VHH binders against q9sj74r43to173. Designs and how they scored, part 12

Target 1, 131 residues: q9sj74r43to173
Amino acid sequence: QQASIAWTYHPHNATLDLCFFGTFISPSGWVGWGINPDSPAQMTGSRVLIAFPDPNSGQLILLPYVLDSSVKLQKGPLLSRPLDLVRLSSSSASLYGGKMATIRNGASVQIYASVKLSSNNTKIHHVWNRG
Below, E stands for the ipSAE of ESMFold2; O stands for the ipSAE of OpenDDE; V2 stands for 0.75 times the mean of E and O plus 0.25 times the DockQ between their complexes.

## First folded at step 7 (VHH; framework vhh_7mjh_2)

Design r3 (at its last look DockQ between E and O 0.47; V2 from the best seeds 0.00; counts 0 for: pae E 5.9 > 2, framework grips)
Fold by ESMFold2, look of step 7:
Structure r3 (fold): chain B 131 residues (1-131), chain A 122 residues (1-122)
Amino acid sequence: as target 1 above (131 residues)
Amino acid sequence: EVQLVESGGGLVQPGGSLRLSCAASGFTFSSYAMSWVRQAPGKGLEWIGRIYTSGSTSYNPSLKSLVTISRDNSKNTLYLQMNSLRAEDTATYYCAREDSSGSTEVIEFDYWGQGTTVTVSS
C-alpha cells in the first residue's frame, strides 16, 4: 500500500501518539487520514485530518473533522461536523522534501496526531484517502 | 479566555453581497494570522482564505474572485466581504485563529468561532 502508520502508547496518561505516512497525487490535491478511538468497526465517529496546500505560501492547512452517521461520503474532502475534537490533543503535518509548491507527483506527507484513549486499548482502526 | 464571534449572516438573494465580521477578544489580535472557513450543510470544511499580521492575504483559488478578507486591528475585528453570491455559497462561516507554533510548513487552527449562517436563496 502507499500508506503506513507508526505509533507509541503512553500508559501513564492513556495517550496514543500516531504518525501517518502518505503521498499526494498532485500539487493541488489533498490527503486525509482518520482514526476511530471509540469504535473499531466503522468510519462513523472517526477523527479525520485533511491536509492541503495554501496556494500562496505552500504551507499545509490542516482541517479537523469527526465523521458522523448523518454525513454521506461524496467526491472531494471527507464530510464532518466542525470543531468536534473531543479526544484529539494535538496534531501536525510535514512534507518530506520541502514545500508543496515543488512540482512532484507522489510528494510524501506525514500527519501526526496525539489522542487520549478512554482505556488501555491500543487497537486503532484507521482510514485514509486522497484526491 | 479567547473568543471569536462571527456576525453578519442572514438571507441574501443570488447575486447579492454580504460582509461578515469576526470580533476577537482575550488575545493580542494583531499578533495572529486569521482564516475564514465555511461548511455547507452536510459537507466538509472549505478553507476560504487567510490574512497575515501584515495585512497580506491568500485565498482558496476557487473562491478568490468572490471574497475579500480584511482586518482592523484597532477594533480587533476580522472581515469577510462576499460578492455575487450563489446558492452554493449557503453555509456556516467560521473565523479561526491560526496556531502561532513554530512550524512554518503547517497551518493549524487553535480557536474557532461558533459560526454565522448565510443562506443564499431566491
Scores: ipSAE 0.083, ipTM 0.598, lowest interface PAE 5.9, mean pLDDT 70
Fold by OpenDDE, look of step 7:
Formats: sequence, structure tokens, C-alpha cells
Structure r3 (fold): chain B 131 residues (1-131), chain A 122 residues (1-122)
Amino acid sequence: as target 1 above (131 residues)
Amino acid sequence: EVQLVESGGGLVQPGGSLRLSCAASGFTFSSYAMSWVRQAPGKGLEWIGRIYTSGSTSYNPSLKSLVTISRDNSKNTLYLQMNSLRAEDTATYYCAREDSSGSTEVIEFDYWGQGTTVTVSS
């Protein structure tokens, strides 16, 4: 999948700012980015932020998910959980093009996350997917 | 200090109705969109729906029960009317303030209430 990540670390507060760049593949699709605290490049076990459209307004909805073997990633029903094991201080998402942009195949989205890192752990296993 | 306090939860029989309230304080209530979210026992959070500052609403299309979200800005109160309740509607219900400080294009939540529990059982 075509995606990229940019990040900035702030030593004064041990915060890592992340910006994930993804692309939707359909108007009703979803794009997700997250961190797997246990293993790299695996969605299962990850703590993710998933962006998807409000079916009525088209606005992005950004919800947290803890993905494990008991969690099914789907839009209906949308079951999310506050992120654990990953200290998320803030998050946001936006479409390229601003308010005039619409979610469609090829629509670009950025997901921002600010993660507070522990003093002894700076290793991050990024994961992402879309549907 | 921003505060959200849900109330109205309780025990109700299947087929019954219930109206939850969310009392907001510490901010200009009328300036924020609000959402309801619930968590059934042993399950994750489920987004129920939102109400804009305009009063327009949007709901999770996966909901099987009839819900209506409304607001009274003069009372700083958000409401969730639920009808034809089923056992699967048993959950803790939360009101959440949508954060508009970043982008109005995304639904993000910056404050949540403590929740009110609804139990649907015969």
C-alpha cells in the first residue's frame, strides 16, 4: 500500500508527533494507522486510529481501535476503544483539499498523532491499512 | 472546567423507551457539536450519532434501535431518546464533546462524561 509517515520528536516533553499519509480506495472506505507495541508490521495487536466518512455529512470520523483477535475491523458496527499501551496525547485527521475535498478513491488523508514516549522506549512499530 | 454529566440510565424492559440527558458546563455548549457513544459489557465503544450546532443530526447506520439526538442550548443539555429498546442496547452511554479546535472536517472527541448505564432486561 502506498503510504508515508513523517515525525518530529520533542525532547522537552518526550512527545513524538506523527503524521501518516494515506489514501482512500472508495467513498465509504477507511484508512487506518497505528502502532503495534509487540511486533512490527502486523495489524493484530495494534493500537490504531481509523478515519472513515460520516455517511450523512461526509466528514471524517477518527476513532481509536485496539485490534486483537476478538476485534473485527468493520464500519458496521463501529466498535472502538481508547488506546492503551500507547500514550496518545492528541490526534487529528484531514483530507487534502480541505473542506472542499470529498472522500473517494484516491482521496488523500493525513492522520496526526501525538504520542508520549517513555524515557526508555523510543522504538515504534508502525502499522497501517485501508479498506 | 469542562464537565459532562450523563443521567437517565436505569433498568427498562424490552420494547421500552428511555431518554438520557447530558448536562454540560464549563464551556459554551451551543458552540460545539456533540455525540453519543456507548459501550456494551465486554465490548468496545460504539458511536451512536452526533448533533451539530445547527441541530442537524447524523446517526450510525448500523444501529438497529430507534434513536433521536436533540439538544437544548438554553439548558446546556444534550439528549438521547431511545425507543423499542432491546437487550443488546444494554450499555454504558457516554456523551462526548466534539473538538472543533483542530479541524471542523473531522469528528474528534476531547471531553467525555462519566457515563450512565442502561440495562434492558425482562
Scores: ipSAE 0.242, ipTM 0.657, lowest interface PAE 1.4, mean pLDDT 88
ESMFold2 (binder alone), look of step 7: mean pLDDT 82; pTM 0.812

Design r4 (at its last look DockQ between E and O 0.01; V2 from the best seeds 0.00; counts 0 for: pae O 7.4 > 2, framework grips, placed apart)
Fold by OpenDDE, look of step 7:
Structure r4 (fold): chain B 131 residues (1-131), chain A 122 residues (1-122)
Amino acid sequence: as target 1 above (131 residues)
Amino acid sequence: EVQLVESGGGLVQPGGSLRLSCAASGFTFSSYAMSWVRQAPGKGLEWIGRIYTSGSTSYNPSLKSLVTISRDNSKNTLYLQMNSLRAEDTATYYCAREDSSGSTEVIELDYWGQGTTVTVSS
């Protein structure tokens, strides 16, 4: 997938700052980034942020989701929930081009997240997907 | 419209130096903290550092390269001075605007340039 991620750990406050760069593949699509506390490269079990268009306005929405191992990533039945195992201190999403940009195939999106890590949390399993 | 345009990339020999520029427009440049990030071929993005509105700077502690970020608000230009370049510094370099006014705790980027490519090779 066409995606990239940058992150920086700040020892002074034990915060991981990251910027996920993804691309939409459709006007009604979604782009998601998350952390799987248990295993790499699997969306199931992950705590994720998913960016998608508001069905009414088309504006970019970013919501957190907890994906249990039994939950498949679907926009319909999946309800947003605060992240639990990963402490999300802040997050945001933006389209390249600003607020006036439209979600479409090829539209670039940045997802920012600030995660406070525990002192013994030294391994981060990044996951991402889109649809 | 917010616009960031990087320049100054090119081919440089190991041990060499390079200064990248980022021309900003469409917003009050002096009111925003700015960051540099890069992406090596086949690798993920890497945050390089930031410069606050005050002019103070902060750098990625994992960064091995010698870098200095500066800004000229009168020219709406952000700079990245890189010295003692190594092959692993080969990457596309991006300037980015921080949505925050220079928070010390978070790095929030909202606009990116298209990047300028730096190739370090003998």
Scores: ipSAE 0.016, ipTM 0.255, lowest interface PAE 7.4, mean pLDDT 85
Fold by ESMFold2, look of step 7:
Structure r4 (fold): chain B 131 residues (1-131), chain A 122 residues (1-122)
Amino acid sequence: as target 1 above (131 residues)
Amino acid sequence: EVQLVESGGGLVQPGGSLRLSCAASGFTFSSYAMSWVRQAPGKGLEWIGRIYTSGSTSYNPSLKSLVTISRDNSKNTLYLQMNSLRAEDTATYYCAREDSSGSTEVIELDYWGQGTTVTVSS
C-alpha cells in the first residue's frame, strides 16, 4: 500500500493545495483520491478524482465523482457548482517519468488539486483507492 | 458564463439510432477539445470519446464501433451519433469541455452539461 500526500492551506482565500502520490496496479487500472468533508470513516459523500488512461493518446483522463451510501458513483451534478461546502477549483494528474511514462503495474501517478473550502469548515479528511 | 446544454435524448427502440447535440455558449468553442461521457443507472462514469480542435477523434475502444463524435464550429455544437442501440446503452449522456491548459499529458473536464437521458427499451 504505497500512497502519500502533501498539502498547503491558504487562509486568505480558504484554498487547500494538495498533491497525492499513488501507484497503479494494472496497465488498464485506475487510481483515485478524494476528500470527505464529513467524516474520515465514511466513503459516503467523498469527492474523488479518478485517473485512468486514454487508450489512443496515453493521456490521463481525470473524472470527478461524489460517492453515496448505495453506490460509489456520481449522484448529483458533475461540475460548475460546489459538491458540498467544498469546491474543486482546479486539478491535474501526471505519471512519474514524464511523456514517456506508461500506465502499468507499479507506475507512479501524481494527482494535484486545489480545493476551495468553506470558511466555516476547517476539518478535511481524505480517502484513496486503486483498482 | 460557460454553458453546455445537451439535447436529443429520449426513448428509442433497440437497434435504433439517436443523435445527441451539445449547444455551447460563453466561450470560444472552436478553441477547445470536447468529450462525451455517460453514466448508466447504478454505474460509474464511462468516457465515450473526445474530439480535438482539429476535428480528429479518440474513442473508448469498447464503444468505438457504436459512436461517432463530430462538431460544427459555426453552430457552436458538439454531436454524438449513436447507432444500433441496445438496452445497456441506457444512460445519462454528458458533454464536457476539456481545459488542457498548461498540460499535454492529462485531460481535465472543467465544465459539464446537465446531461440528456437516453432510454433503450422495447
Scores: ipSAE 0.013, ipTM 0.459, lowest interface PAE 7.0, mean pLDDT 70
ESMFold2 (binder alone), look of step 7: mean pLDDT 82; pTM 0.817

Design r5 (at its last look DockQ between E and O 0.01; V2 from the best seeds 0.00; counts 0 for: pae E 10.5 > 2, placed apart)
Fold by ESMFold2, look of step 7:
Structure r5 (fold): chain B 131 residues (1-131), chain A 122 residues (1-122)
Amino acid sequence: as target 1 above (131 residues)
Amino acid sequence: EVQLVESGGGLVQPGGSLRLSCAASGFTFSSYAMSWVRQAPGKGLEWIGRIYTSGSTSYNPSLKSLVTISRDNSKNTLYLQMNSLRAEDTATYYCAREDSSGTVYEIEFDYWGQGTTVTVSS
């Protein structure tokens, strides 16, 4: 699979650190990863991070959003809510290869997220896609 | 408090044009690169383009022929000119401020507007 996820759970702080590993399929493509707290079959309620290139600079642009009935973007960073089961406390993305790395077919991207869970026994579904 | 307020949306027929505005307040507008982003109903986010503090621009290649981003630092206003609009350009359009402290690897958007809705319908 050209996608994988690595994680470390910190039970003391109920924090899950994730790194999603994906690949681009074109130089103008995108890679997205997110968490669906309700169901893997539904997109509503997903917190999604999408990575794609600025075609002139090559800098990786990362857009966060939550899908709900308003479909409005959150003012960044993602806001924590007392009633949410999942809190996204930080995120970033990088290309494999560091500085001067370019987005091409097969180029690897890492999307990092740190998520504070509401309880240690919370079940989490995750999703990803690319284009 | 940093605020970004989009305006200029509305109903337009296919082939028409619109100019969207983003009024910025609460920060030194001329010191920040800015982006436009859109979201069609039921679809994911689509980055439109960015304008640097120098006034130079970079665009999503799929939209480059349809859009022009400009800024007027004396009015603290970011603009998006859209031409030859199509039904698929129906979306909510957001302006976003780029974090000036970001790394060379990643552009981070730290403030977003509430959006203005454009509907392209015959």
Scores: ipSAE 0.005, ipTM 0.367, lowest interface PAE 10.5, mean pLDDT 70
Fold by OpenDDE, look of step 7:
Structure r5 (fold): chain B 131 residues (1-131), chain A 122 residues (1-122)
Amino acid sequence: as target 1 above (131 residues)
Amino acid sequence: EVQLVESGGGLVQPGGSLRLSCAASGFTFSSYAMSWVRQAPGKGLEWIGRIYTSGSTSYNPSLKSLVTISRDNSKNTLYLQMNSLRAEDTATYYCAREDSSGTVYEIEFDYWGQGTTVTVSS
């Protein structure tokens, strides 16, 4: 299943609503989407939202991460922190099938984000990965 | 000069079909990915779909209506076939040229057409 991104831009407030459609590859996996504010689409330097199962409840969690140039995307060493450089006004994630859905190989996840863009921003560098 | 000119809009009844065209000029059409975007009255700009230089397509999964994007490089024309149109498909439809990267995870439109209006009403 191929990942995709849908978007709606609101000129009146320069808000970009995004929905990333991804797929888990394992019950303990993760799916990440983000924006690289300064470079073409690449994980390094990106501000990302990563969806993964809560280790205790199995419920879907969405947390923000800042991937500095010296940091590679790994669940272990990464500590969640608020996004910078990317003006994220809201975010959420959901599994297809709702709250009763279970994260598993092939499980579809939707990551929603609203990003405030500058008036002169005409290019968005999206990134995504999963594991 | 780069130009994009949409056409084919008009009034159509619910359940109807419509094919929009986008005539491109002033650049090597075949070298660029192209997208369709629409804006309903009082709503934002909504991405419909994209066709890559390879001819591969990607669509907004939230679309309720069946859409198909195609291109004829020999005619420098982009198409948007819409079927089973609904009232909520009423919008001005724009074709947009994407930057040269043409990757699925890049959003940049450097040129837009003037748009063609589609009204779905009984």
Scores: ipSAE 0.499, ipTM 0.780, lowest interface PAE 0.6, mean pLDDT 89
ESMFold2 (binder alone), look of step 7: mean pLDDT 83; pTM 0.827

Design r6 (at its last look DockQ between E and O 0.12; V2 from the best seeds 0.00; counts 0 for: pae E 15.9 > 2, framework grips, placed apart)
Fold by OpenDDE, look of step 7:
Structure r6 (fold): chain B 131 residues (1-131), chain A 122 residues (1-122)
Amino acid sequence: as target 1 above (131 residues)
Amino acid sequence: EVQLVESGGGLVQPGGSLRLSCAASGFTFSSYAMSWVRQAPGKGLEWIGRIYTSGSTSYNPSLKSLVTISRDNSKNTLYLQMNSLRAEDTATYYCARETVSGSVIELTFDYWGQGTTVTVSS
């Protein structure tokens, strides 16, 4: 399934509101959206939000990650940390069907984010991946 | 010089339809993905959708109105067909040239038109 994105930019406060629409491919999978501040079309170097199931409860978790050039996107070795170069003001994730929905192959996830952009910044390098 | 000129805006009643055009010049139109963006009075810029060089389209899933984006490369023209228009569709509509990218999900614009205003009112 294809991913999609919706966004609204508010010039008065330079805030970008977005909703990324992704799809899980397995019950233990992950879906990630992010912004690469340096180059387009690369997860490496990106600041990302990754949605995945809580191993204990199965509930949807959304955590931020900074992907350095030396780090491949992998849930295991990655440690969540606050985003630095991307000014994330808020974020959340939800499954279609609400809190009772189950993460599985084909499960739809929405990742919401509000990003504070610098003034006059009209270029956003979105990236996404899943596994 | 790259130029984008929108046209087709105007006053339309709720439930009506409207087709906007964007005339492109100054670049190889067929080599670029194009997007439509709108700004309602007092609101932010909202992405409507895009059309790739392949002709494939992608739309903002939050849109309530039915929209179709198309292009005619032989005429260097981008189109936005809007049906079942509602009052909340009132906005200035812009066409924007996307920067060349190999990303599946990427939205960057380097040129915008001056916009064409659509008013939906009874």
Scores: ipSAE 0.190, ipTM 0.590, lowest interface PAE 1.3, mean pLDDT 87
Fold by ESMFold2, look of step 7:
Structure r6 (fold): chain B 131 residues (1-131), chain A 122 residues (1-122)
Amino acid sequence: as target 1 above (131 residues)
Amino acid sequence: EVQLVESGGGLVQPGGSLRLSCAASGFTFSSYAMSWVRQAPGKGLEWIGRIYTSGSTSYNPSLKSLVTISRDNSKNTLYLQMNSLRAEDTATYYCARETVSGSVIELTFDYWGQGTTVTVSS
């Protein structure tokens, strides 16, 4: 499975614009991307954005979470505490193919986010997964 | 130091074509997968496609008819051929290097060019 990410850093605002590129593996699946400010390589403690289909309409939905050990990945909305908004300025997701695209195996998605870095450290620990 | 320099942007009429170039230096170009990404004015980044070290390509499905990515490892140069351009293809186009250390579930771009601007207008 292949995924990629693009970054643009703005030093004057200490902000990072990014786009994560991923692919769904089923019509009822999900694609998630996030950062872990505490550890470079683990999902627990990550601030994630999860793209998935609305179970009633099939429309692409993007929701923010802070992932911990009590949060289970499942079809439909992953209910958890939202991301800290002072660090996440904006977010969006889109399917390649525009409004007519549907979520299915192989459907490509991009997740856009603007993140304020909370320290002088410019290293970002990011994570992603899908199901 | 790693450098990526895009060129070939400019003004093009609708239906026209352009070839963009990305000159790479400071690393072993042939060992890295490379991508093109664009940003329309006031919009977010949009991935265009990638070319692997093998020369195989993968494209954003909505742009596949517009673009062809190629590379010339002897010149350390990445190319983006764009055809049948429309006004909505007006953007700054960036080349980007993928990381060497990625896992099958995690790929990142670690270096970017400064971009070249393409304007499609009659």
Scores: ipSAE 0.000, ipTM 0.140, lowest interface PAE 15.9, mean pLDDT 69
ESMFold2 (binder alone), look of step 7: mean pLDDT 83; pTM 0.827

## First folded at step 8 (VHH; framework vhh_7mjh_2)

Design s1 (at its last look DockQ between E and O 0.48; V2 from the best seeds 0.00; counts 0 for: pae E 2.4 > 2, framework grips)
Fold by ESMFold2, look of step 8:
Structure s1 (fold): chain B 131 residues (1-131), chain A 124 residues (1-124)
Amino acid sequence: as target 1 above (131 residues)
Amino acid sequence: EVQLVESGGGLVQPGGSLRLSCAASGFTFSSYAMSWVRQAPGKGLEWIGRIYTSGSTSYNPSLKSLVTISRDNSKNTLYLQMNSLRAEDTATYYCAREDSSGSTYVIELPFDYWGQGTTVTVSS
């Protein structure tokens, strides 16, 4: 699995803009990324954004989750926990290749997030996976 | 005591190349991951990439085709090679010491030790 992350930090409002770069491994798959305020870096129990295709239209959907082994992908957050999203001010996702791109094995996806940091945050642990 | 001194900035024409250096002192250079970060006028601090103690690198994908990070532990020096420079690459470039060897699962912000920066201006 290959993944990359890029960041831009805005000191004036302590905001970190993040872009996670990942790839799908199937046309019905998913790509998940999130920050883990508790560390260690692991997906189960993490507060993540998951990109996946709408089962009817194939359009890219990005939704927030608190993951466990029972989570199913659908339109709308199933296990979103409001307290877990306090630092996240915005999020979005896009496929490389514009709006005409389709989700398939090898399709590249960018997940964008904006996070408000506290003075105690000099290291941000993040997690990702796909399926 | 920890000191990082960037050099090699200056005025460059579009399409040009430049190699920046970062001279490190006051710590065991070979034991730390190092990063390059830049700040364009009026913009935030944009991460360019990291070089690990092993010599492996990780890059901001939007910049990967323009930059190469290397290190020479015998000279305590970190390098940033930039090619095909554009006006939007005009920025102050900083090297930074990360307080860990780094990992792909950690984003380390330049809050610890970083240099004064060297300014690159790309214009005709």
Scores: ipSAE 0.376, ipTM 0.767, lowest interface PAE 2.4, mean pLDDT 77
Fold by OpenDDE, look of step 8:
Structure s1 (fold): chain B 131 residues (1-131), chain A 124 residues (1-124)
Amino acid sequence: as target 1 above (131 residues)
Amino acid sequence: EVQLVESGGGLVQPGGSLRLSCAASGFTFSSYAMSWVRQAPGKGLEWIGRIYTSGSTSYNPSLKSLVTISRDNSKNTLYLQMNSLRAEDTATYYCAREDSSGSTYVIELPFDYWGQGTTVTVSS
């Protein structure tokens, strides 16, 4: 039930490999995870990866979003846009177990990401949500 | 002064079990989520698992060996039980204090305090 994050930090290149574990609350739901490089512990400014099922193929889709102040003000759909590639070097998502199956309520999703940290910074603040 | 002191490391055969301890002092132990982290030779720092203030736990699903994290707040001690150890589990193991309460919404990574580590060697 509770979301979790696993990570491996590589000091030699200051790369943080992350695996976020979440669960869908509906077959048409979404699960999101991201980091906020500008303002810790805030959704605004966060660079988020959101996983959701493709309504046509059923395949898991992962898209990047930048959450700005308008996200909190509007109850509309988020617009996907590229993340800073310097910070987020790679990302992917899969259902738990590695097999693509029908996303249903309670289905576990893994969101993978590699984050490049500044040389003197080993700390990140990450956020997550689902719907 | 915040202190974390790991112990219990040593040499163990494959398939064996080992229980690590982490003695905490200098802060209100029960108020912090705690994690175990390890670093194998030539590899990165890998998160093993976390125990929240509530006592609930979360583990790295990539772990091949069975691990159980527990805590005794009355003793200010964190534990890591490892079973079915493999050679790949050879590493220095660290206990770490999380710099947040482990919110379900926001988690701060990695940690603000670490111990000196205890070395585990799994070998025949």
Scores: ipSAE 0.233, ipTM 0.634, lowest interface PAE 1.1, mean pLDDT 82
ESMFold2 (binder alone), look of step 8: mean pLDDT 80; pTM 0.791

Design s2 (at its last look DockQ between E and O 0.58; V2 from the best seeds 0.00; counts 0 for: pae E 10.6 > 2, framework grips)
Fold by ESMFold2, look of step 8:
Formats: C-alpha cells, sequence, structure tokens
Structure s2 (fold): chain B 131 residues (1-131), chain A 124 residues (1-124)
C-alpha cells in the first residue's frame, strides 16, 4: 500500500525532477500523483497527473488535471485552475516490466514529472491515490 | 553540532562493488530517517534511497538493483552498498538527515543536514 518517490533537485533553476512509483489495483483502474499548493494535502484542489488505460487500446495514458468535487477523467487540456506558484514543465509514465507490461492488479507504474518550484525553501505537499 | 561524515569512496572498475559509510554525531541517530543522495559531475542532485527508523528502506527504483542501504544504530553509522557499478555511477555521494520520518507526502528542500560527500570514480 505504500508508494515511493525518488527525486533529483536542480538548484540553479529551482527544478525538481520526480519519479513516483505506484501500483494499479485493477486492469481498468488508475493511479494519480499530484501537488497541492494549498495546505493541508488533499486530492481535491490538487494539480495531478493520472495514469490509466486507454479504453480502446489498453495503452497507458497520463493526463494532467486540477481536481475538485466535479472533476472527471478526460483527454484534453488541463481544466482552468491556474498553477500560479508551482509549474509542471514535463511529465511521462511507464509500466515496470518492459515490453510485456500490462495494466492489471499489482502492475507497477512510474510517473515522471519535472516541477518548477516557487521557493527553494518551501515544503511541497504531494498526494497520491488509486482506484 | 550535527555532523555527518561520509567515507569509503575511491576508484573502482566497472562491474565492481563499493561500500560507503556515514558517521553521524550530535543527534540521536536512531530517531531519524536517513537518505543517500548523489551528484554526478555537472549534474543535479539525485536521490538514491531512504532508511526509516524501523530499518525499512525505500529506493529510487532506477537504482534499486544497484544499492542497499543499512544502518547500525549502536555505532551511529549509515551504510550504502553499491554493486555492478558503471561509469554512469561516478559521482559524489552524500548522506543526509531527514527532518521527518521520510513521509511520501512531504519533500523537504533542502535537507536539514548533510555531509561533505565522498567521491566514487568508476573507470577502466
Amino acid sequence: as target 1 above (131 residues)
Amino acid sequence: EVQLVESGGGLVQPGGSLRLSCAASGFTFSSYAMSWVRQAPGKGLEWIGRIYTSGSTSYNPSLKSLVTISRDNSKNTLYLQMNSLRAEDTATYYCAREDSSGSVYEIELPFDYWGQGTTVTVSS
């Protein structure tokens, strides 16, 4: 049930490279990781990346969202809550297990993100969940 | 007053192994989660892994098969065992004290204390 995170920090441009490691709990499930600029950490209000299977192909998809009580999974541009203090500059996801990997109960996923921090001394609240 | 002193770095051939040590003083070592971090020449800081007060570990999965972190609380010493080293593993290796139990939900920048580093060079 525990998730893992690895990081590399680049102080000259205040950029944090992250790799979040989680697991799926079903072949049609999802794994999400994000940052909540408003403390305390909650998934609602977070800027999140959600990994899930394409319904038609089963291919791993990673999409960005701003979560609130009305948010649904969709392909498309990030919903219109500004990320005015913390910026996501790049992201990707992959399954552990190479060419044979498929999304299923227990499948491991890696979510990579690069985040521009608003302050080098700020504690960053991050959240994750799965379903 | 808090001090962390890394040692055990040096020259190693590709495929070789090396064990690094971090001697801790000035605090209750057994009460803190500890991390190893590395920096290759001209690159950013890369987190390697963490050991909790319980002795449980969490690793950067890209490095998990390469490294093992352990601690000896009776000697206030943190260890990093590295195996199957490659030229890409050439770096300065730092130990760092975390200001919390290493919660996945918090990232502290910078670490509250870290050492001077020990240099590992992997070459033919």
Scores: ipSAE 0.000, ipTM 0.309, lowest interface PAE 10.6, mean pLDDT 70
Fold by OpenDDE, look of step 8:
Structure s2 (fold): chain B 131 residues (1-131), chain A 124 residues (1-124)
Amino acid sequence: as target 1 above (131 residues)
Amino acid sequence: EVQLVESGGGLVQPGGSLRLSCAASGFTFSSYAMSWVRQAPGKGLEWIGRIYTSGSTSYNPSLKSLVTISRDNSKNTLYLQMNSLRAEDTATYYCAREDSSGSVYEIELPFDYWGQGTTVTVSS
């Protein structure tokens, strides 16, 4: 899978700027990236940002989700809700090609996130997927 | 004692090329993934790319200059080839050892070991 993550760390305020690069596998697909404060490489517990096309306008939408045990157990639909991670200060998404870019199979998306790191935490566990 | 020593920095004109080296010692170099990171004046620490133990590489897609990371395990040396350099590439460049327990799902900042850095200045 063609995915990568880039980062810029700002020591003066312990902020980490992250940019996840992913690709759509269909025009109506989704690309998600997030962090898991509880367990490495586990989807459960992750706070994720999912990018997908607006069904009405076709424009890129980015919404936050919490993948808790209820999601894993399929107890209900995945509903967007504010993330409970205080350290996530901002997020955004864009397509390569600028404003004129459209979501298509193979289209590249970049998901941005700014994370405030705690003073003694130097590790971030992240997850991603697409569909 | 783990040591990383960068070299090869200097003044280069826009459009020029430069190859940086990182001499590693004090650990089994071939057993670790290695990264290049840079910090421009007044800016944050920016990840450039990584080379895994397998030799596979991953690069920051935001880089506008062409970069190639390679390694010579027989020489315990990491390389960063930079082409088409621009003024924006002016920075101190560091080589960094990845966490031995690292995974594709983990970002560790800062790296457990990195060198003193080598400065690259791109100016006409």
Scores: ipSAE 0.401, ipTM 0.736, lowest interface PAE 0.8, mean pLDDT 86
ESMFold2 (binder alone), look of step 8: mean pLDDT 80; pTM 0.794

